# Ledger of designs, part 12: VHH binders against Aspartate dehydrogenase domain-containing protein (ASPDH)

Target 1, 283 residues: Aspartate dehydrogenase domain-containing protein (ASPDH), of Homo sapiens (Human) (a6nd91)
Amino acid sequence: MADRGPWRVGVVGYGRLGQSLVSRLLAQGPELGLELVFVWNRDPGRMAGSVPPSLQLQNLAALGERRPDLVVEVAHPKIIHESGAQILRHANLLVGSPSALSDQTTERQLLEASQHWDHAVFVARGALWGAEDIRRLDAAGGLRSLRVTMATHPDGFRLEGPLAAAHSPGPCTVLYEGPVRGLCPFAPRNSNTMAAAALAAPSLGFDGVIGVLVADTSLTDMHVVDVELSGPRGPTGRSFAVHTRRENPAEPGAVTGSATVTAFWQSLLACCQLPSRPGIHLC
Short names: E, the ipSAE of ESMFold2; O, the ipSAE of OpenDDE; V2, 0.75 times the mean of E and O plus 0.25 times the DockQ between their complexes.

## First folded at step 3 (VHH)

Design Ea2 (from E06 with D103P Y104W D105G; framework vhh_8emy_2)
Fold by ESMFold2-Fast, scan of step 3:
Structure Ea2 (fold): chain B 283 residues (1-283), chain A 121 residues (1-121)
Amino acid sequence: as target 1 above (283 residues)
Amino acid sequence: QVQLQESGGGLVQPGSSLRLSCAASGFTFSDYWMHWVRQAPGKGPEWVSSISSGGDYTNYATSVKGRFSISRDNPSKTLYLQMNSLRPEDSAVYYCATEGYLPWGSYFDYRGQGTQVTVSS
C-alpha cells in the first residue's frame, strides 16, 4: 500500500464474493492498512451472526456517516445504476459489476460525479487476461478488433429478456454474438469480463468490441474465456494478432469461478495503492 | 514528445527545507494529475503526493503529511514539492510522474530522470 493512514473500506453486497472480502478485511485488513467500516446488503438477514452489528449499515444512503475512503460494489449492476453517483460523493468506488457501464446514462452520471467530487471509479479486471496490454496497444493506435468469448455450461448463465428464452438442442450453442453493449443488459452477471474489455479498448468501446456467449454442456466444472485481438495489416499482408484462452474451474452451476475471489481481492489491494483521481480506471 | 525534468534536490541537514520542481513538456499539462514518487536505495518506489489537474485537490502519503506541500503552476507547466522538516528517512531520488485523467483508465505514463535528496548530518 501507498503510505497513508488506514484506508476505510465499505462493502456493498454480501453474496459469496462479499462474504470472502469481508472475512479477508477483518482477518488481514489491519496489517495491510485497511479498516472495514461498513457492510451493506439488500437482505440484512444474510449478515446475521457473521458481521458484527456495529459494522452493519442499515441504509446505504447513510454511508457518508461511516467516512469511507473506498466503497466496493460486489452486488449487482442495479446498485451502480441507482447509487453509484451518490457513493462517489463520499468515496472512491470499486465497481464489481462493470456491465452497468454499458448504459450510457450511468457512465455519464458516474463520470460527472467522479469529476465533481474528485473521486475515482475503479473497475476490477476480473477474468480479463492481458487487460493492461490491450489498453496500451489501443493507446498506441495498434488495435483493430477485439473479440471476447465466454463459454460455460447452460446452468452457469443468468440471462434476462430475449436471451432468457434462447434454446438450442445442440451440445454447443452460440447464445449471442455482437457488440458488447447489446449483451450487457441481458447478461449482467455473465458479461463483466466483456465490459472490462470494452473499457480497456476505448477506440472500439462497447459498440466495437464483440462479445460472444456460448452454452457448452461439456463444461460442467469450468468457465472458459477466449480473447482474440488483431492489429492493422502490415506491408506483408499479415496483421499482429493475439489469442488467449483462460480456463477457470468452477462448481457445477456456479456463476463465479474459483479464481474470481482471489483476483478481486488483488484488485481491491491494487486500487488502494493509487491516489484518488477522477475518471474510470482499470485495477 | 512527453518530457519531465526534475530539479531542486541536494544534501541538507535534518530539519531543513527543500523545494523540488518538475518542468513538463510535450503534453497538455493542465489536463493531467501529477505525482511525486520517491525511491530510497535498496527499496521499492513509494508514492509521496498527488495533485489534481486544476490544483483543487491534493493527496499525501501518511509519512509526509503536514510536512510536504504539492502545488502546480499550469501556465508555466511546472509541478512543485515543498518539503519542510526533512528527516533522514526522506533521503531518496524524487521523481515527477504524470498519470492521465482518462475515462478509460490510467497509469504512471512517464517519469523524469529524478532529483537526489540526501538528508544527513
Scores: ipSAE 0.000, ipTM 0.112, lowest interface PAE 18.7, mean pLDDT 81

Design Ea4 (from E06 with E99R D103T D105S Y107H; framework vhh_8emy_2)
Fold by ESMFold2-Fast, scan of step 3:
Order: C-alpha cells, then sequence, then structure tokens
Structure Ea4 (fold): chain B 283 residues (1-283), chain A 121 residues (1-121)
C-alpha cells in the first residue's frame, strides 16, 4: 500500500509511453515513494544511453530477481499473452495494452494467476473518460448500451490483418463498427480505450460493447474519443443517456496523445494506493 | 428517408434454420457497415453480427459464432442473416441496423421494425 516503504516498479516497454514513465520514475519517483527496479524492452538498444545499465533487464523471465511490487506493461498485447501470468507470480501487473484481454484464454490465465499468487491485475483506463461512472452504473444494473468511437487521421492507426488492407476512400471513413472483441486482434494499439470500456462494463463485456474506428483526414493533430451510453427505457419511452467527447492533441501520425501519457502516470500512482485484491481492476 | 425492412422470421423447432433479410432504401447502402441486433422480451438489445460495407469483413457474437452467417448484396441493397442450429435462447425480435451518417457520436440511428424469431417445440 502507499504507507509502506518504496514501491518497487518494473517497466516493460520503452516506446514513447515507456520513455515518459521511466523519466518520471527516475526524476519524481523517490519523493512519491516509488523505486524503479528494472526496465525491459525487446530491443535493448532502444534503452542505450537513456536507462542506466544497472536498471536494464536483459531477460524478462528473470524479473523476479529485481523483486518488483508492480510491473507496468507499456509494450504490446503480445507481452501480456506470453508473460502476463509469469509476471503475476511475482508482482501486481498494470496492463497498458488491455486489448490483450479480448482473448479469452489470456483473460482466464491472468485471472487464474492473479487468484493463485494473490496479486492484482490493473488496467489503465487510457482515454476512457468516466470509467468509474460506467463501472458504478453497470454494477447497479443501469447500463444497457455502451459505444466508444475513436477518430483520428489515417496515419494514426496501426492496423493488422483484414483491417490493415482497409482503405479510407473519403475524407471521413468508418474502418470498423462492431463488438470490441472483433476489433482488438486487428487494432491492438488503437483499441485499448475500447477494451477498457468492455472491462468497465462487465454486463456487456467485449461482446456487448460497440467499438468504432473512424479515419478522418482533417484530424491531423488530434485524437477524438466519443463515449455514448444508455440505460433501460423508462415508462415515458426515454432512457438515461450520457455522451462525452474527449479531444486529445497529438503529433501527426502519433498513436498516443499527450493527455494519455499524463493519464497513464496517474493510473500508475493510483495502483500503488488501491487495494491489491486478486482480479482485474480499472485504474 | 432511410428505411430498413426486415423479413424471414417465424416459429421453428430447435435445430432448424431460418434466413432473415433486410431491404434497405434511402441511402448509399454500399457505403455503410450493416448490423443485426436482437432483443428478447425484458432484455436489452444484443448485438449479433456485423458486416463491412464491401462485405469482406464479418464479426459474430460468441453466442452465435459458427451457427449464423451474415452476408450482403450491394446491388440489391439487401442484408442477410443465415441462422442454423437454432436454439430456444435465440428467440427474439431481430433488427437490421445502421447509423444515419458518419459522425463520431452517432448511435445506430436507423433500425427497422424487426422480425420475430421464436424457437420452441
Amino acid sequence: as target 1 above (283 residues)
Amino acid sequence: QVQLQESGGGLVQPGSSLRLSCAASGFTFSDYWMHWVRQAPGKGPEWVSSISSGGDYTNYATSVKGRFSISRDNPSKTLYLQMNSLRPEDSAVYYCATRGYLTYSSHFDYRGQGTQVTVSS
């Protein structure tokens, strides 16, 4: 918890988000009761000159030697698939790529490891505005629909498989519209907010939450996330409804906006203060 | 005016097959993703299947995957849902759905009147 000695934090991934987190952990971590104990990246050359050699972990399987309390994944869903359960043997896990949890085998393995080793799986909410309100509404039985739309310039998408062949024939094109589960395998970097939404609304889940990807050539420096939800119809035929729009400045072609980096740092800090209960929890 | 009209529902025995159709008009059908949504009495809407504008990408709810098949015929502006190995829990009103225009915060603005599917002995 926050009142104990330094929380020992390991970072997995050294892309833009990982670089920002490592920098903050080194500069501000000690005063916040956090100690960076390792940084791992598939390509260790990316860490050269930026990460002290003593903090560089060469083999992710050896993470237990660094005795982390929290391991933060800011790499790729593949890491969660391949190593998530192994990480949970040693530490709480903050998942930065929750699209990995759209795979039922991965979710099952993480839940089993979480329960067995008594460690929490935390999921960063990312660009999902109102995650706690969605969770509370769903827990009360008041949620009937949830739709998350992400719009950005075509250059901001990193699509795979069938979606990688998709064209943007007009200035504004829907690249995908359907359940979050069908999107995550083919848009692992662009579906994390939608995966967080599915986890915030377990009554709907990955099969009930609708994700929409929109390529808009006018959004050269901005990512837009719209969240739409509704409750059951009342006697008047009307439903409780909430619509939110989040505009996040981003460099042309960037996948991750600046506000998301700040939100992720806050998720990391929150994980160190939340109860470490088995299971999957949003932060 | 956008209009969607479903047909093909009925009362069938468990294990039977049905093919639903949706006739679309009032918009450029070939530019839109199309969806099948169902709603059983007392339940909220449940998404069943989606198909891309060109028909080259399809998705299915876990509960129907392997049993249902979505397809479309853009020249005739018709959407189909082939339902095989029907189960009592598939009983619902089935709706053809799409959104009214390309916006970031638009619900499925266009939905037909639905077609009733009842799977019972």
Scores: ipSAE 0.018, ipTM 0.442, lowest interface PAE 7.5, mean pLDDT 85

Design Ea5 (from E06 with D103G D105S S106T Y107S; framework vhh_8emy_2; at its last look DockQ between E and O 0.01; V2 from the best seeds 0.00; counts 0 for: pae O 11.1 > 2, placed apart)
Fold by OpenDDE, look of step 4:
Structure Ea5 (fold): chain B 283 residues (1-283), chain A 121 residues (1-121)
Amino acid sequence: as target 1 above (283 residues)
Amino acid sequence: QVQLQESGGGLVQPGSSLRLSCAASGFTFSDYWMHWVRQAPGKGPEWVSSISSGGDYTNYATSVKGRFSISRDNPSKTLYLQMNSLRPEDSAVYYCATEGYLGYSTSFDYRGQGTQVTVSS
C-alpha cells in the first residue's frame, strides 16, 4: 500500500465485534494506514457516547458519500442479503456473516456485483481453524468429507425457526446435524464458522459440508469447535484424516468468543493487503 | 448552550513551543470527542487533531504528527494542544471543535472564536 493514501474503512454493525473493530481502527488504524470513515448500526442508540456523531452513518444507503475502500460487515447476514450488492458498488466488502452466502441468490448477487464494480468480496474465516489447509487440500482434489461441530452453552445460541423450538433436555444435546446450507437460515449467528468451512471447501460447498450444533451446559466459559475431515487414501489404504479441537474462551451466553474477535481483526488486516480482485475470497 | 473558548496562542519563533487550551461548557464534555482545527488566511479549514471522550484514542494530521500532542482533562472540561517544533506553516487560527470527526472531515457544528498562532522569525 506504499503509494496509496490510507485505506478508508467503514464498519457495519456495532455489536461486540463491531465495537472491538472500531476501537482498534481508531487506536491502531493510523499506524496501519487505515482510516475509519463511518460506523453504522441498525440501532443508532448503541453508538451514542462511544462513536463520534460525524462517524455515525444514519442511512446505510448513503455509505458511498463516505468514500470507503472497504466496508466491514459485522452485523447480521440480513445486511448482506439486503445491502451486500449495494455496498460492493462503492467498496470492497468484508463479510463477517458468512452464513449469508448459504443463500444462493445472495451469493450470485454478490458475485455479479463484485465483477460489475470491480470490488472484492472478502469473507472472514472466524473461528475456523486450518482454513487455508482445508482450502489447499480441496483445491488439490483431496478433500472427501468435512464436518464442523460447534458446541456452546445453550445460552450462546441464537436460533430461529424450527431450531428455536428445539428443547435441550440433557446436559449435551445435538440441536442440528446436516448440511450447512440447511442450518444457516435457522442459526445465522451460530453457523458462521461452518459457512466459512463451506467456502474453504468449494468441492463440498454448503451442501456437502456437515454442520453440527451441540448445546452443552458444561461449557460455561468457552466455545468448542471441532473440525473433522478426511482426505485421500494412502499407499497402505488408510485415508488421510485431520481432527482439530478449538477451545475458545467466551463469556457466558456470548455468541462470539474472544479469540474469534482477534482472528477477525487479522482478517481485516489481511483484506487490506490483498489485491482487490473480483470474486469471493476467504481471509 | 455549547461554549468553547480557545486560548494560548501568540507570536513565536520557529522551533518554539506553544500550548493551547480550550475551555468547554454547556455540555457533558466527557461524553464527546474533541478536535482541533486550524485555518490559515486564504486557506480552508484544516483538521489538526482529535481525541476520544475518555482520552484513550488520539489522531493527528500528517503535517503535525510527532510535533503536536492532544490531551484533555475531563474534570475541568479542558482540551489541550501541545505544539512543539513550530513552523511558519503552522500559522493559523486554531479552533476547538466538538462535532464532527475531523480526522477525515473539516466540517464541525460547534467551535470557539479561535486563538491566533503566528510562527515567524
Scores: ipSAE 0.000, ipTM 0.282, lowest interface PAE 11.1, mean pLDDT 90
Fold by ESMFold2, look of step 4:
Structure Ea5 (fold): chain B 283 residues (1-283), chain A 121 residues (1-121)
Amino acid sequence: as target 1 above (283 residues)
Amino acid sequence: QVQLQESGGGLVQPGSSLRLSCAASGFTFSDYWMHWVRQAPGKGPEWVSSISSGGDYTNYATSVKGRFSISRDNPSKTLYLQMNSLRPEDSAVYYCATEGYLGYSTSFDYRGQGTQVTVSS
């Protein structure tokens, strides 16, 4: 029963990550029991000359004709919002970033479609160390609070909306502190670890898990993630608590790019080893 | 169908105050975070402020913090922006928006028609 997973794979999105995944699926997929059956992109011209015409899907609504077992979305959160439930009618879905689920309407639509069509929603866990421990603690009723702080140099952020215009005076500035749901739309590339924490702790969720985003100019070559949790007060008034700190050195441009693609590829392969059941699951 | 209608803009002098309102319909207003964004002529959209679904958390762009105050009244499905100490650089069309507008999309699907605020002298 090990290694049983999706057999037929569709890819939605043909940007840098999508191109790399398609290349890996064509080269390594058959050895791993995976067959690429379609590629779709909002701009079909981007597929010309690089995706075999027989694999090019012109209309996303026709994806069911390709009989996918797994559809991998690497396009844009709007595709998940608009088409996620339709994809789940036909196949399991792998979402490329957990922050996509900060949209409450999207999460509800995916869960309902997942239950109705008996297909799984898989989500990459990002850089969250200890995700399974958090999930198990939450399921046992032992999690009262969860706080995730990410600190990096300001140049390492890709911020939108409320955070994009902020001036960060001094060496260390808290750009955001509050519910993860309030951060994810404005830091979609920098909030995946926090979103993964929210998904690992459904009793708290995106509105109960606290995210803290810190710009720290002293971290010129490092990314720091602190995860702090506590359990309910016991009879003596004391609470179980855990603090983890992950320090990640900066990588060269090429290593950073290949590490991102490699990590996502591993999440895709891990989906094949998980039991396929309704709901949202971290890979 | 989500519908948002902004009102309360106008032409004012520097240092003045205005209160913007946004009437919402077509969705469960109390379930969603709400936002104000603004856009000056020839410029891109600029986020101004956000408020959580229950009203307990607020956040502001640095350029308006301390001068603007966001609030909501969930029973009346109304979002507000109190703008004090207005400056010429605050001149813009102000839009209210809901979660789908500011998520992973820059689409304007979930915003109103806007209300013009002009601060001059």
Scores: ipSAE 0.006, ipTM 0.371, lowest interface PAE 9.2, mean pLDDT 81
Fold by ESMFold2-Fast, scan of step 3:
Structure Ea5 (fold): chain B 283 residues (1-283), chain A 121 residues (1-121)
Amino acid sequence: as target 1 above (283 residues)
Amino acid sequence: QVQLQESGGGLVQPGSSLRLSCAASGFTFSDYWMHWVRQAPGKGPEWVSSISSGGDYTNYATSVKGRFSISRDNPSKTLYLQMNSLRPEDSAVYYCATEGYLGYSTSFDYRGQGTQVTVSS
């Protein structure tokens, strides 16, 4: 059937991004064939007075009662670890925290649930420029290295575990250089683009893609993301190479909510247009 | 269970070479990426190099690129690090790691004791 009614969308997480996404779904969703059917947040008080009571879901385990076609995660990797497989029993899942997939157990559980219930796992590529070109190059055997560097003011990092103890002795300090797998558990909010890169380049994966975190005290209102890749040595002895740089200046305040919402909204629309098939797919 | 045993370290002069070895057991070695990580006194762990399961892909930290070479022998389940043009700043305990057991992600989740490399006169 060409027209089966609107796509039923559930939103998990009601932080800044979740609030903007819910507002946009309510304002623009109906004309785009999307219907918001629930919003869930660990602290339901955050939704009081902002989300209509009929759309508030009190217990995430009861999401099946709302019959979603797509559940969008804009909360935290822990939601993917704890509830991702359960969500896949009922709906396709758009993962906003792909750093969760650096955990082999989580990735395995999502792939198994995806296959068993015939639902897709979609990953928002966020700020990763050229994700489809990277995927095609890798599929053709033409990718040899992929490095993603994120530079920001030290206060812009939300680091955990061993990385939280890292000292920034100078004005520009490398806090981490190494496989993305080693970074994601300790920088879950700062490694999502790197996780998307690992998923775009399966020949390299989380162990072969290199992530770099740079603390730069001059970047008080800016994030800089560099993506560098190379191919095999050519006939001239040179390697194919591509470098992209993304400069993200601060909007009013410290957080760029509008630009982030636009990028994520494009991912949401894209995954609604893709066929539902098992596996993990970038959108 | 996964076990990794490093060897080959020692005291050498600047400009010297050393080859480190890591003997692996308890898992299908040929299916996994392997990594070298080092830690100097008073510093956090530093990633050095990585090699893919089949050996087709290698990565090196900026600080060692052009001087170190990573390799593996899947039949003998052994990982190697050839270190050339050694410098005092290369002095550290060197550890090998695999995915899920990458010491850098937990700082100290190693199955081996590591092997000490000291570069001084």
Scores: ipSAE 0.659, ipTM 0.855, lowest interface PAE 1.3, mean pLDDT 85
ESMFold2 (binder alone), look of step 4: mean pLDDT 81; pTM 0.823

Design Ea6 (from E06 with L102S D103S D105K; framework vhh_8emy_2)
Fold by ESMFold2-Fast, scan of step 3:
Structure Ea6 (fold): chain B 283 residues (1-283), chain A 121 residues (1-121)
Amino acid sequence: as target 1 above (283 residues)
Amino acid sequence: QVQLQESGGGLVQPGSSLRLSCAASGFTFSDYWMHWVRQAPGKGPEWVSSISSGGDYTNYATSVKGRFSISRDNPSKTLYLQMNSLRPEDSAVYYCATEGYSSYKSYFDYRGQGTQVTVSS
């Protein structure tokens, strides 16, 4: 995309999102100055017949041999916890599972590795519509609250620990309301948009941004993300406020909607245009 | 090393007020967001309110917004929850929490005995 040679891209994870990204990188990557150099998945059988054997990486620890410039994580927060710092030794990292950053130890290790090896950590904005506006408002000191509500059919949630035992007997059930940090460990796949919101609003962060999970049995083909924010109280007692509703089509039981795939591809392209400076950056 | 000690609960009638306190020690209190979480018998933990390290930002659960007020005094390392217009459904053990307190790093994992609030006529 720039005047230098192709950016060497590795993909970690071969679920629905990973499959879409690999397909696009193979079909459109060369014309965009991108070269796919490896694909890794915990279960290598999922890549059989669809990923060329020469591009399959058997051991993630050997990623340095492929000389990537960017490694894209579209697998699970566990990969960021276990391998994020090692990846940063070799390449910039685009985090598709930013719920991992709710763990302060993981965030610290990534920041330390980023600074030591002079590589950037990028976080995909996911289904967070208006992320850049939120970031700018927060930077100007104009943000006082940020609440992100995700509603989906119960079958679309992948919950762990205390949240896995939550009962949803009615047509609309609030499964969680509270700080995003309290949610991420127990909803790693369903809290990524909220984690992106926490990173877009550093004045609030994971402790100040409120996440809400709603099980709605009427949402058979759609995931809904509502973002509510407010500024400081004005002279009339009223505050600046914005409310957005994003409807994201999804197959019944799917965790990832189609709009998320498109947004992630744009995040990947944006990473190639952003300065590769150390630290964690939303894209 | 992190210690949190809640107090101020009791038995009150509907419509009454209570002020809960949480005394913190063993960490740099002024560097952390603080939270109130409650748990009623037979139910899971419920987040109630949060306050930023400097006290500039506050959040409230939809069920308590307009009735409860969270505050902190960093010099004395104390967190407060002013509860007004109490209802029977507010009956629970109330815990204060900070993000680094639990081994699981969950606001639903807390240390201390909590303080019992019972609202009944």
Scores: ipSAE 0.584, ipTM 0.841, lowest interface PAE 1.7, mean pLDDT 86

Design Ea7 (from E06 with D31S D56S; framework vhh_8emy_2)
Fold by ESMFold2-Fast, scan of step 3:
Structure Ea7 (fold): chain B 283 residues (1-283), chain A 121 residues (1-121)
Amino acid sequence: as target 1 above (283 residues)
Amino acid sequence: QVQLQESGGGLVQPGSSLRLSCAASGFTFSSYWMHWVRQAPGKGPEWVSSISSGGSYTNYATSVKGRFSISRDNPSKTLYLQMNSLRPEDSAVYYCATEGYLDYDSYFDYRGQGTQVTVSS
């Protein structure tokens, strides 16, 4: 009768997404075979009144004491840079900030820890439609180009460095067009879907996948993600090509659309059903 | 490195007005939504108001709508909250905040030290 028991989940980050995940895990977790074993946030006061004190983890380095099977990162790329390898010592890791993986040192350290400790690195696909199809096409040698365009109202972007100085004088302005690797450091909050695309297409990677950011003042209540891909030209002179458009409703100026929050919960559930195989995997 | 410094709080009588300011540094202020959050003694934090990066959108909690006005000055990196018709229920420490770190998250991972507002008769 007695089996392995519930899947033990830790949550790192208690922002909007973290709050939604913690609420769902407390309300629905037990019936789904999941047990929330800790919640950590840089500011612990943020958890007051909503997270039971016994579940609050004060020092992230002590996460091993809670014996998690899966740690979910919904905080910041910096957590992946600083603590990702430490987490992989104890548990599988679901990365909510895949823009962190555009840093080659971070990617290498996570892969090394994943192999050494025999734990999986999972990456949430976010707003990326058709991630599994892209991966399969790339594995078959059939992918030649991949371009991901994100369009939203200018107030929906959170830009740093050179991109922060870009003007949006017209109703529709291209803020960036180029390799995803060049985008991630300056738009870590708006490039996660493109980072997921680079990880879905390893033959192209962060240097071959093209990311485009478009500020469109007419997009007051939605984010639009266009994915364009092509294969090599065949004997007929034609190439395989796919173009998808995802329209994601969002509150004015929100970085995160409602569909993305729901998709992340499904990614968390999927991670608990997938093989815990070393390496980086989309879910 | 991110620093938010609130000012303008004080002790006032019901019906009075106060203007709170928040000086921001260590990040690209003009690129981020800004928020006011308050916390009364013995209560959890309550969101009060938000303003978009360019100022095109503002939102208010039902309890303050029509009485409070949020604004920003991007060149000076300053956020404001104009509070009119103050009530005893508005007594709290007021924090300015900027949103959480992720593409999937817009909550308040950076906040200042706060400024105390006490409305007493």
Scores: ipSAE 0.122, ipTM 0.582, lowest interface PAE 5.9, mean pLDDT 86

